VH-VL binders against q0aze0. Designs and how they scored, part 27

Target 1, 268 residues: q0aze0
Amino acid sequence: MKIILVNNRFKENTEKKAQEIAGQLSALNVEVIIDNGLDEPYAGTVDFIMVLGGDGTMLRAARRYGQRAIPVLGVNMGTVGFLSNIEINELAEYLPLILREEYSLEARMMLEVAVFQQQSLLTRVFCLNELLLRSNSPRMLSFALEISGQKLEPYRGDGLIVSTTTGSTAYSLSAGGPIADPQLDAFIVTPVASHIINKRPLVVSPEREISLHLLEEREAIIGIDGQIKMDFGAENRVLIKRAPHPLLMVNLKAKPFFTSIDRSLQRQ

## First folded at step 2 (VH-VL)

Design nd9 (framework fv_inotuzumab)
Fold by OpenDDE, second read of step 3:
Structure nd9 (fold): chain C 268 residues (1-268), chain A 123 residues (1-123), chain B 112 residues (1-112)
Amino acid sequence: as target 1 above (268 residues)
Amino acid sequence: EVQLVQSGAEVKKPGASVKVSCKASGYTFTSYAIHWVRQAPGQGLEWIGGINTYTGDTTYRRKFQGRVTMTADTSTSTVYMELSSLRSEDTAVYYCARGIDTSWYELSHFDYWGQGTLVTVSS
Amino acid sequence: DVQVTQSPSSLSASVGDRVTITCRSSQSLVYSEGNTYLSWYLHKPGKAPQLLIYDVSNRFSGVPDRFSGSGSGTDFTLTISSLQPEDFATYYCLQATHFPLTFGQGTKVEIK
């Protein structure tokens, strides 16, 4: 068995723990690779990914490895979030199950985000939470939203979020989006400070494609999962669709989503 | 839903021209290139060329240069492929396909295809 | 032009069999930025070709997990872990790293 331990190099506690866990796993004849984000993603075949840290680390892991259909376990290390399944102090208890591959998987839809310069692909990213289009100036953006070739009325506001259901409890929520069942596949399109009062979020079928572009010569920013940022201008288009494959999240411990929402949100 | 719908079967004489259409729907038309691929009877797939639907720029396989013309109508989200000086060897099923461009003149793959158009060239 | 050779040209297999198709290019398909544009398609008579795998190993949306792609440089492989009745078809690899785009000659997977 080969396992990647993903941690955050900027958090010493996760680094140290990763090393400790690596040692333990090695003693059990498990090959371990530690990914602290410094290097490129490991390109070889692996059987399991353990994410040590919070939601941010999970998001990074998802972007780096989600396309490889590898089981990913979130191990919380004292943070508040929605993406961890077990606590670090529970890892020892569940380790035998992991090694025997006795666990369930929950498929979480990811976004495929493609940013174009005209028709030239600038970047393509798979992400677990959301794509954000935001103004890079004090002025509101005017941008076109197109869903499956259907052009909506131009949007005006600070920006727009296209989120997965997983991401519904992330930035979309802060922008007034609905909380979605993570077992549901859907896009959530949430306006950010629209000039139209009570501009409603859209829930869109995962079978559709979403296109965004600016209607004026202004500069904006594209944000991915709140971690990747890139400039976005009038010459650019962004296309969002369901990723070809979901993130396979390991479920070792039952976590009732709806009964834990209030608790989790109160902690944020 | 992404769809590419092609025009119907054609029967042509040698030396004539044929123009096949490919109507795109379910996505932003100008965000993806459209390419054409054909399959002659008993043969494999052969790439003909492609058109950038945003700029109108075309790229043709050398063997077809001078005989093939691809055009795009953004108002109808339709791409056309015209092949002139038809020969019996041009008898094939012609497919349009949506391409994901990675640069101005390169693409990664074809993710959606039309249903195909049979073009028969016979005396 | 970059030549792409598939092997075998045809094979007979039974439902449940593991099927492996190889695609070899005459030169490296690694692009300048490190990407490799090799894709696999399934084609049935009278139907449109269907994308299975792109960028060597990425399954297209809706493609069953029994399909997988691997390889690097000039050698690539499509694997069907357990052949299903609907998988009997002709398979093509496509290189898009170099123009002109070129397909393999195809591999016909027939029922044994």
Scores: ipSAE 0.023, ipTM 0.579, lowest interface PAE 4.8, mean pLDDT 90
Fold by ESMFold2-Fast, scan of step 2:
Structure nd9 (fold): chain C 268 residues (1-268), chain A 123 residues (1-123), chain B 112 residues (1-112)
Amino acid sequence: as target 1 above (268 residues)
Amino acid sequence: EVQLVQSGAEVKKPGASVKVSCKASGYTFTSYAIHWVRQAPGQGLEWIGGINTYTGDTTYRRKFQGRVTMTADTSTSTVYMELSSLRSEDTAVYYCARGIDTSWYELSHFDYWGQGTLVTVSS
Amino acid sequence: DVQVTQSPSSLSASVGDRVTITCRSSQSLVYSEGNTYLSWYLHKPGKAPQLLIYDVSNRFSGVPDRFSGSGSGTDFTLTISSLQPEDFATYYCLQATHFPLTFGQGTKVEIK
């Protein structure tokens, strides 16, 4: 059995813990690859991915490995979040279940984001939460939104979010988007500080293709999962569609989504 | 225009805590991390840590772990850094700075900085 | 921790001079895909640091073209082709490839 341990390069204690866990797994005849984010993703075949950290570490693991249809377990290191399933101090208790493959999987849709410059593909990335197009100056953006070949009236405002249902509780929520059941597959399109009164969030089929480009020369940024930032100008176009594979999240214990979000929205 | 505006100078006794604020304007607050860097008199720049304003996740340099806490208030576009158990060697100018990253693990540089907050620790 | 050493620690120069400052790291700063997270900052007493160069050689918006950066792996250089009065300051390099982020000790450029 081969397992990838993903940890955060900016958290030294997590790296020590990863080495300790790797030693324990090796004693059980499990091959371990440690991914601290410094190298390219491991290219070989693996059976399981264990993410040591908070939601940010999980988002990176999803971008690196999410398209390989490998079970991914989020192990919380004391950070509040929605994407972990167990706490680090519970790992020893659940490890026998992991090794016997006695767990369920929850499929979470991902986005495929392709950025072009004058017909040339610059980059293609996958993400779990969202793509954010936003202004990098006090000036509002003027941009075109096209959904499955249908051209909408131009948008004017600070930006736009294209989110998965998993991402509905992330930046899309802060921008006024709806809370969505992560078991549903859909794109949520949420305007950021739109200057056009009739621009509302849209919930559209995940089979749709979404295209964005600027109508005026402005300083803008594309953000992916709040972690990847790219300059975006009038010469650029972005195409967003459902990724070929969902992220397969490991479920070892019940973590009710609705009660968790309800507690986060209350003042206590 | 991007601006980071910090709170005013503080004078504290050894053992006390100080909380410095950094208010962001001119951009979408949650699209960038905010980091803290200090400079003690006669010394160079020293990175303390940073906060992802979108997730609330924090990363601290180990020597400050247990003494520093960074928080973000999205409703006011303000980041706070609280440093506890103050010692005379914590006397420094503290800067907030906007972090530019290609991913959470691939922080590249700091583009815009706050004006600095002098924290003096004396008996 | 990755050590970052600047040289010289200080130098004296006149307006119009070509100035070079070097930054050496104890480990390679090449992350992946050739990305190298090394940046240069100008700092004056009583003022905020200012970004000059990022990702080794990219000049930040509004920075005069007399400033340039070069280097690879562990050795990096900031060059000022023709020193101006406003350039008398302390210069810092920053590596962001390895945790924790580390600045060089600084290079003070003083009037001759």
Scores: ipSAE 0.000, ipTM 0.489, lowest interface PAE 12.0, mean pLDDT 85

Design o1 (framework fv_oberotatug)
Fold by ESMFold2-Fast, scan of step 2:
Structure o1 (fold): chain C 268 residues (1-268), chain A 126 residues (1-126), chain B 107 residues (1-107)
Amino acid sequence: as target 1 above (268 residues)
Amino acid sequence: EVQLVESGGGLVKPGGSLRLSCAASGFTFSNAWMSWVRQAPGKGLEWVGRIKSKTDGGTTDYAAPVQGRFTISRDDSKNTLYLQMNSLKTEDTAVYYCTTEGYSSGWYLPEYFDYWGQGTLVTVSS
Amino acid sequence: DVQMTQSPSSLSASVGDRVTITCRASQSISSYLSWYQQRPGKAPNLLIYAASSLQSGVPSRFSGSGSGTDFTLTISTLQPEDFATYYCQQSYSTPYTFGQGTKVEIK
């Protein structure tokens, strides 16, 4: 069995803990690849991915490995979040189940984001939560939104979020988007501080293609999962589609989404 | 608008002490990992040290030349970063910059220094 | 400690030139490399992070490439405001270390 341990080497004592866990797994005849973010993603075949950290580390792991259809387990290292399934102090208890493949999988849709400069593809990335188009200055943006070739009336405001259902509780929520059951597949399109009072969040089929471009030259950025930042100008276009493969999240312990979000909203 | 404003620099004798401050605004300071970077006159950039957010343990790391002499601290209630410099040497003469270590939506990407202050000059001379 | 060495230490160029600056790490640092620009009397500005990712607001004439130990910063068509000193920096391990800098001077 070959397992990738993903950690954020800059968070607390995570790197020391990753080495400790790697030693434990090696003692059980498991081959371990440590991914602390420093190298290119491991290109070989693996059986399982264990993510040590909070939601941010899981988002990174999803971008690196989510398209490979490999089971991914989130192990919380003390940060509260929605993407981990077990706590680090529970790992020893659940490790035999992992090694025997005694767990269920939950599929979470991902976005495929392609950024163009005129006709040339500049970059293509995958993400679990959202793409954010945002003004990088106090000036509002004027931009075009097309959904499956249907041109909507121009948007004016600070920006737009295109989110997965998993991302519905991330930035989209803060911008006034709905809370979505992550078991559903859908894009959630949420305006950021729209100047047009009647602009509402849209919930659309994940089979739709969403296109964005600026209608006037402004300082803007696109953000991916809150971790990647790219310049976006009037010469750029972004195309958003459902990614070919969902992230396969390991479920070892029931994590009640609705009670968790309900408690979170009471605590702000 | 993100702003970092350093203060507290000046002329000090070898063996003396000085405390630098960095006033932060325009972002959630309490979530940010912060560093000090210095530059001797006409020379290159040299990392001095960093401090993590309280949520990430609030620990500090230092470059060898300053270890044991300099202390980095933060006051999140005042959005201020500090560098306490003791036992100053002539080779500590430099412009000292306050900087953030990667920041996006409250999650840190410690791959780059994305915001910099304008610097404050410390001159250690007899 | 990871040592960072830039080449050249200085170069002379004219507006419109293609400028290439290289940076070598004493050990593999994967893609944990950033490039900074410092104009005379000013604070450094981030240009490139993660070896090849362009920082928001930075002109597209700047590009970065490389991984492991060898990295390159390219300015495709030098502009008057690009006469500055450029620094590479590794964030693979603490202590973070910078290259010695490359000064781009008018010819």
Scores: ipSAE 0.000, ipTM 0.398, lowest interface PAE 16.4, mean pLDDT 85

Design o1a (framework fv_oberotatug)
Fold by ESMFold2-Fast, scan of step 2:
Structure o1a (fold): chain C 268 residues (1-268), chain A 126 residues (1-126), chain B 107 residues (1-107)
Amino acid sequence: as target 1 above (268 residues)
Amino acid sequence: EVQLVESGGGLVKPGGSLRLSCAASGFTFSNAWMSWVRQAPGKGLEWVGRIKSKTDGGTTDYAAPVQGRFTISRDDSKNTLYLQMNSLKTEDTAVYYCTTDLGYYDSSGYRPFDYWGQGTLVTVSS
Amino acid sequence: DVQMTQSPSSLSASVGDRVTITCRASQSISSYLSWYQQRPGKAPNLLIYAASSLQSGVPSRFSGSGSGTDFTLTISTLQPEDFATYYCQQSYSTPYTFGQGTKVEIK
């Protein structure tokens, strides 16, 4: 068995814990590759991905490896989040199940984001939570949203979020989007501080194509799961589709999504 | 571990020039957006400017007080960030911090200035 | 430019106290606000980002709230190591701007 351990280099003590876990796995005849975010993604074949950290570390793992159809387990290391399944102090208990491949998989849709300059493709990336279009200046944006060839009335405001259902509890929630069951496949389109009061979040089929472009030259950026920032001008267009493969998340124990989010909302 | 080590600070006369360096280690420098932030003695924090990674265009942005006088550059082969300071004024006297902007965030949003160096003191006076 | 104003500029507190610091933006910045702690003679450290998200490694006694123009940093049970200066900072637009700082002093 070959496992990638993904950790966040920038979290205190996580590198030490990753080395400790790698040693434990090696003692069980498991080959371990550590991905701490400093280098290119590991290009070889692997059987399993273990993410040590919070939701941000899982987002990085999903961007790097999510399209490879490899089981991914989130292991929480203190920062409570929605993308981890077990706690670090539970890892020893569940490790035999992992090694025997005795777990279920939950498929989570991902976005494919293609950015164009006029008609030329500049880049293509994948993400688990969302694409954010936002102003990078005090001026509000004026931009066009097209859904599967249907042109909507112009949007005016600070920006727009195109989210997966997994991303519904992320930045989309903060912008007023709905809470969605992450087992559903859908795009959630949430305006950010819209000047048009009747612009509401949209929930659309994952088979649709969403495109965005600016109607006026403004200083704007595209954000991908918070890990990639790109300048976005009037000459640019972004096309968003369902990614070819979902992220395969490992489920070792029941996690009460609805009671967890309900409790979180009562606190905030 | 992430480390940022600034150097190049010192005493300089008004109208003079200094070049600050920031040696980065413990992360892939070439992927990072980098900023300079300064703090005058006994005063608050003031953003100086930033430089994007080469893959994100390598462009620079500056605060108005330093625009046209300061230049931010990077050498990815040496994992080093630079701040070239020209036409220095007494009000440029400050501790200058090198900071990372790696674009990492959790589900709730973006985290600027994740890591800071220790700072290097620039004193502009006769 | 977005102007950030903190209140109070300083406060005196005892270990165990609840401390609240506020920050106001001259225009809406949504949730693009971070809080930093700076101990005397040290570099700043990120505490809170995106208005309410706790940075990894930061004790749970720190919390942030707010959106738009009004933001609050709360320290629920002040500890000796928390005597420091605190800064808010907007990342909504460049130039990035900081509040003037709030010094939390031992009483």
Scores: ipSAE 0.000, ipTM 0.417, lowest interface PAE 14.7, mean pLDDT 85

Design o1b (framework fv_oberotatug)
Fold by ESMFold2-Fast, scan of step 2:
Structure o1b (fold): chain C 268 residues (1-268), chain A 126 residues (1-126), chain B 107 residues (1-107)
Amino acid sequence: as target 1 above (268 residues)
Amino acid sequence: EVQLVESGGGLVKPGGSLRLSCAASGFTFSNAWMSWVRQAPGKGLEWVGRIKSKTDGGTTDYAAPVQGRFTISRDDSKNTLYLQMNSLKTEDTAVYYCTTEYLRFLEWSPYYFDYWGQGTLVTVSS
Amino acid sequence: DVQMTQSPSSLSASVGDRVTITCRASQSISSYLSWYQQRPGKAPNLLIYAASSLQSGVPSRFSGSGSGTDFTLTISTLQPEDFATYYCQQSYSTPYTFGQGTKVEIK
């Protein structure tokens, strides 16, 4: 068995903990590759991916490895989040189940994002939560949204979020989007501070293609999972589709999604 | 080990110019967004501006008090960040800090300043 | 510009005390808020990012909470090394803005 351990090199103790876990796994005849996020993703064949950290580390792992159809386990090492399944102090208890492949998998849809300048592809990335288009200045954006070739009335406001159902509890929620069951496949399209009163969040089929471009020259930025940022101008266009493969999340213990999110919202 | 070392501060007359440098090590500088933050003696922190990584457009943003007078640039081959300060005013007197902003590959973070240099003092005296 | 206002501007406390500092944004900034500690003569250090996430290496006695416009930094059991000035900072929009600072001084 070959396992990738994903960690954040800049978090103290995570590299040391990853090396300790790698030593433990090697003693059990498991080959371990450590990915600290600074290098290119490991290109070889892998049987399992273990992510040591919080939701942010999980989002990075999903972008790097989510399209390979390999089981990914989130192991929390700090702040409790939505994407981890077990705590680091529980790893020893669950490790035998991992090695015997005694777990279930939950498929989570991902976005494929392609950014163009005129007709030239500039970049293609995958993400688990969302793409955010937002103004980088106090001025509102004027932009066009197309859904499967259908041109909607122009948007005016601070921006737009195109989210997966997994991302429904991230930026989309803060912008007034609905809470979605992560087991559903859908795009959630949520306006950010729209100046047009009747621009509501949309829930659309994951078979749809979504296109965005600016109608007026403005300072704008595209954000991917809150971690990758790029400038977006009037000569740019972004195309969003369902990614070819879902992220396969390992489920070793039940997490009560709806009761957990309900309690979180009461604290706001 | 991440390190940021500022240099180039000193005493300068109003209307003068000064260039600050920040030498970075211990991380992939070319992927980092970099900011300058200043602090006047006995006062609070004030963001000056930032420069994005080349892959994220390499663009700059500035706070209103310095726009048109200050220019931020970077040399990725030397892992060095610069702040060119022109038309200096007495109110620009401050310790200037070099900071890293949200690296591409770090754990989820909306634009925080995770590493800071020790600062370099700029005194604009009439 | 988003304006950040801290309360109080200064406070006196004893070792072992629970200290609470509040930060208010002039408009909603979601969870795009960080807290920094600055000891006299030193550079600032990041304590909390994304309103509630503890930076690696920062003691667990520090915690952050809040979203939208109201945010709180709590030090559950003040230690001698915690006498410092604390700043909140929004990163929701440029220009990035800091609160005026809260000085925690010995009683």
Scores: ipSAE 0.000, ipTM 0.396, lowest interface PAE 13.0, mean pLDDT 86

Design o1c (framework fv_oberotatug)
Fold by OpenDDE, second read of step 3:
Structure o1c (fold): chain C 268 residues (1-268), chain A 126 residues (1-126), chain B 107 residues (1-107)
Amino acid sequence: as target 1 above (268 residues)
Amino acid sequence: EVQLVESGGGLVKPGGSLRLSCAASGFTFSNAWMSWVRQAPGKGLEWVGRIKSKTDGGTTDYAAPVQGRFTISRDDSKNTLYLQMNSLKTEDTAVYYCTTDRYYGSGSFLYYFDYWGQGTLVTVSS
Amino acid sequence: DVQMTQSPSSLSASVGDRVTITCRASQSISSYLSWYQQRPGKAPNLLIYAASSLQSGVPSRFSGSGSGTDFTLTISTLQPEDFATYYCQQSYSTPYTFGQGTKVEIK
């Protein structure tokens, strides 16, 4: 068995723990690769990914490895979030199950985000939570939303979020989006401070494609999972699709989403 | 573990030649754009050059000070990046780092140098 | 070529201080700006990319802002391990260029 440990190299506690866990796993004849985010994702074949940290680390791991169809376990290290399954102090208890591959998997839809300069592809990324288009100034944006070729009325506001159901409890929630069952595949399109009162979020089929572009020359930014930011202007377009592969999240510990959601939200 | 390890540095006389190597591991080297960055003693960072992945044309770009003298190449089968340095000058004295260029997707959108080796020292002196 | 100019070249600060480093590009580079930290005898480490995106694992006391030509790296509360030299770097066009560096020294 070969495992990638994903941690945060800037947090000594996570690094130290990763080394400790690596030692324990090695003693059990498990090959371990530690990914502290310093470089490119490990390209070799692996059987399991263990993410040590919070939601941010998980989001990074998802972007790095999500397309490889590898089981990903979130191990929380004292943070509040929705993407961890077990606590670090529980790892020893569940480690035998991991090694025996006695766990369930939950497929989580990811986004494929393509940003264009006119007709040229600038970048393509996969992400677990959301794409954010927002103004980079106090001024509102005017932008066009197209869904599967259907042009909606122009949006005016601070921005727009296109989120997965997983991301529904992230920024989309703060912007007034609905809480979605993570077992459901769907886009959630949530306006950010829309000029139109009561502009409602849209729940969109994962089979559809979503396109965004600005209708005026304004300074805007694209945000991916709250970690990647880039400028977005009038000459840019963004195309959002369902990623071809879901993230396979490991479910070792029963953590009913709807039972725990209030508790999780109260902690934030 | 993903890492870059430079080698080949040393003392060389002006006009001489030296070949640096960068052994890469832990990622799909063949898909990576790679750069060399150098740092003269007590000075700042200076980009030396870049080589694109084969899929993106495998072309190279160089900084003006090394143009025509330095050549960047790669052996994807060995996961190794090279810097051939000819006609070396005293001002080429520096620690030479290999680094990965971060790109997202197949476009030309470059964000950053996301990983650096520990470097190898090249000293050009009479 | 795009020239990157950092300010200041050096500064003295104490633990707990707020530190601000600026970087100016000779032309607009949009958000193609990264910040690196280099400790003595060590290789640079990436802190910020795309002007304001924190590299995973970087402490939240680090932040980047700016677009176009003017950029800022801020350390909200300086820690002992933060005494180092910092570099900005543009990735807008080749040749890639760095600022001259800002050395943050202990007061």
Scores: ipSAE 0.000, ipTM 0.462, lowest interface PAE 14.5, mean pLDDT 90
Fold by ESMFold2-Fast, scan of step 2:
Order: sequence, then C-alpha cells, then structure tokens
Structure o1c (fold): chain C 268 residues (1-268), chain A 126 residues (1-126), chain B 107 residues (1-107)
Amino acid sequence: as target 1 above (268 residues)
Amino acid sequence: EVQLVESGGGLVKPGGSLRLSCAASGFTFSNAWMSWVRQAPGKGLEWVGRIKSKTDGGTTDYAAPVQGRFTISRDDSKNTLYLQMNSLKTEDTAVYYCTTDRYYGSGSFLYYFDYWGQGTLVTVSS
Amino acid sequence: DVQMTQSPSSLSASVGDRVTITCRASQSISSYLSWYQQRPGKAPNLLIYAASSLQSGVPSRFSGSGSGTDFTLTISTLQPEDFATYYCQQSYSTPYTFGQGTKVEIK
C-alpha cells in the first residue's frame, strides 16, 4: 500500500506529526510519500491520501489530487472545521481499518475553473469550495454573469462567489448564501455586497456553465478556495464548470452534517 | 419505507445449488453495501458475506464456512441482491436474511445492518 | 477472527425490572458494536449502533455503553414487548461476528 501524507510544512506541530506518522506507516510496510506543499504533486500511483491539518490543508490536497479518484481522508489537528473525518488522537484506532479498506467513500463535487485572456486559456484549476470574484479597490465592480448562455442583468457590487455545495458553509455562507447538503451536486452563486438590493443567491444545476467578465475596467481579483489569487481585468473571462471527477472523501466515523452546522449557527 | 424481500429458498439435496434473491425498495440501493446473514433453526445469527457498492469498489467478503462455495452479486438496475449457493451441506440449513450494511455517501460507518428482510428458509436434506 | 461472548445466555425478568446484558470481544473493537433485538418468528431489529447511539424509533429505555472489549446493553424498565433475544455484533473487521444471544424470558 502507498499513501501520500499531505501536511503544512510551515506549522511545526503538523510537520513533526507527519514525520511520526510516516515512521509508523513505514514500520507497517506502507510506502509513504510526504507532500508538504513545496514541490509539484506526486505523479505516481498511490492507494490513499491522508491529509494532516485543518480545512486549508484539505483544500490544497483536493486541488492537487482530487481529480485522480483516490480516497482522501481528512485528519484534524485540533483546528475546528468541516472537511476532516477523524481527529489526530483517533488515528491509531482507525489505522487498521484504513489498511484493510474498511471505509465508505463520499463524493464531493469540485469546480473546474478556466481563466482566459481574450481567446487564450491562461490557466485551468480545480477547487473544492469556491471561486471568488472581488474588487481590489474601493470602487464597485460592474460585471456580467452568464449561466449556460443566458445573460443576466449586470451585477454591481463588491463581487460574486461561485461555490460547490461543500463550499456552502465556507465564504458563501459569510456572504449570505444558503446552507446546502454536501450530498447534492449544485452551484451556489452568491453576490458579495451587491449594490442592487434584489440580487439573491442562485442555486443552479451542476450541468450548467457559468461565465464571468468585467463590464468596465476595474482592479479585481479572482480567488480560488481562498488560497490562489489572480489579477482579473476587462480583457479576462472566467468559465466555471463541474469538474470531471468528484473528490472521494473517506468515511470512518459518522459526521452529522446538519446537527453540526445547526450548532455552529446558533453560536455565531 | 425501506423494504427488503428475500425469495428463492426451499428444499435442496446435499451437493445441490440454490440462488437467493433480495428485492430492495425505499432507498438508493446502488449506494448501499449489502450483507447476507443466516440463522440455523433455534440457533444464533451468523454473517455469511457482503458486497460493497460499485462506487466503493464492488468487492465481496465471505465467512470462512462459505468461502469458495457461495457468491454474492448485485443488479443495481433491478435493485436486487443475489446469493448463489453451490455445493450445499446440511449445515447450511438456515433462514437467510438480506440486510443493509453501509451506504456510499452517507457520512457514517455506524449504520450496520439497519434494515433486514423477513428471511427465506433454505433446507438442505436428503 | 474477533469472538463475541454474551452474558448471560438467558435470564428471567418481570415487567418493570432493570435488565443488563454484557458482551465481550476477544480483542479491542473500539466502538464498532451494534445491538439487535429479535422477537420470536421475526427478523432482527437494530437497537443501538456505535456502542451507545440509539437507533431512531427505538424507545429511550434502551441504552448501550462500553468501548474496547467490554460492552453493556441496559433496559431500564422492562416492558412486555421486550421479551426477546438480544445479540451484539462487531463491525470492526470481517468476518463480522455476533454474540451467541441472550434470551430475555418472562418470569
């Protein structure tokens, strides 16, 4: 069995724990590849991906490996979050089940984001939570949203979020978007501080294509999962589709989504 | 309402074969791991084997007494689970239950054997 | 294989009694334990999963506890419909294994 351990090198406790776990796995005849985020993603065949850290580390792992149809387990290192399945102090209990493949998989849709300059593709990235278009200055953006070729009335405001259902509890929630069952495949389109009071979040089919472009020259950026930032100008266009493959998340432990989010909302 | 209905039981001679079916309704069958559990007359429950959902690999596991003789399969288009029993022995005489094991996408490993059929009797006798 | 041993094999009780059934695993199974009730002539019914979680629709008089190797099912106030055979089952590793059963009989 070959496992990738994904960790954050810049958190000392996480790096130490990754080395400890790698040693334990090697003692059990498991080949371990450590991905601390500094190098290119491991290109070889692997059987399992173990993500050590909070939601941010899982988002990075999903972008690097989510399209390969490899089981991915989130192991929480003490930070609160929604993308981990077990806690680090539970790993010893669950490790035998991982090695025996005694777990279920949960598919989580991902976004495919293609950014163009004129007619040329600049970049293509995948993400688990969302794409954010936002102003990078005090001035409001004016931008066009198309959904499967249907041109909506122009948006004016600070920006827009296009989110997966998994991302419904991330930045989209903070911007007033709905909470979505992660078992559903859908795009959630949430305006950020819209100047037009009647602009509401939209929930649309994952079969749709979403396109965004600026209607006037402004300083703007595109953010991917809060981790990748790109300048966005009037010459740019972004196309968002459902990614070809979902992220396959490992279930070793019941994760009661609705009761967990309900408790979180009562204490905000 | 979840329902599991077994069929195909009956009397068979030692060395014979039988095929059991389990018709499922009221849930997304294709997402469920399914098991067969048997109970000899007046005895306790014994796990026979399981089949994972296709998405979780579609693999099968068996208890030692039936390994090599029994085969579990599924037809997701018909919402039906099967148990092919070959080289039957008198000690295979039991009521056979189909049961839901685990669900792909459920977020839970804790809902083992949450739904059961009413069972079908298999008698292996000369 | 993980061996599951129940105690007692049978007990006699009256309506209103507190009934305790124990289950012991031959090795640690963490909390991967379920309890089932089987009434005469009926299929088994899930009562408790994950050692202590009550299945939806099951009366609150049923409770489960334990972890590792030692587990307990408690019926706080026995009712007429509770006279049945109870089984524990581990889901930690295949083959899945059941206890031999505990028959709760009317006194």
Scores: ipSAE 0.036, ipTM 0.615, lowest interface PAE 8.2, mean pLDDT 87

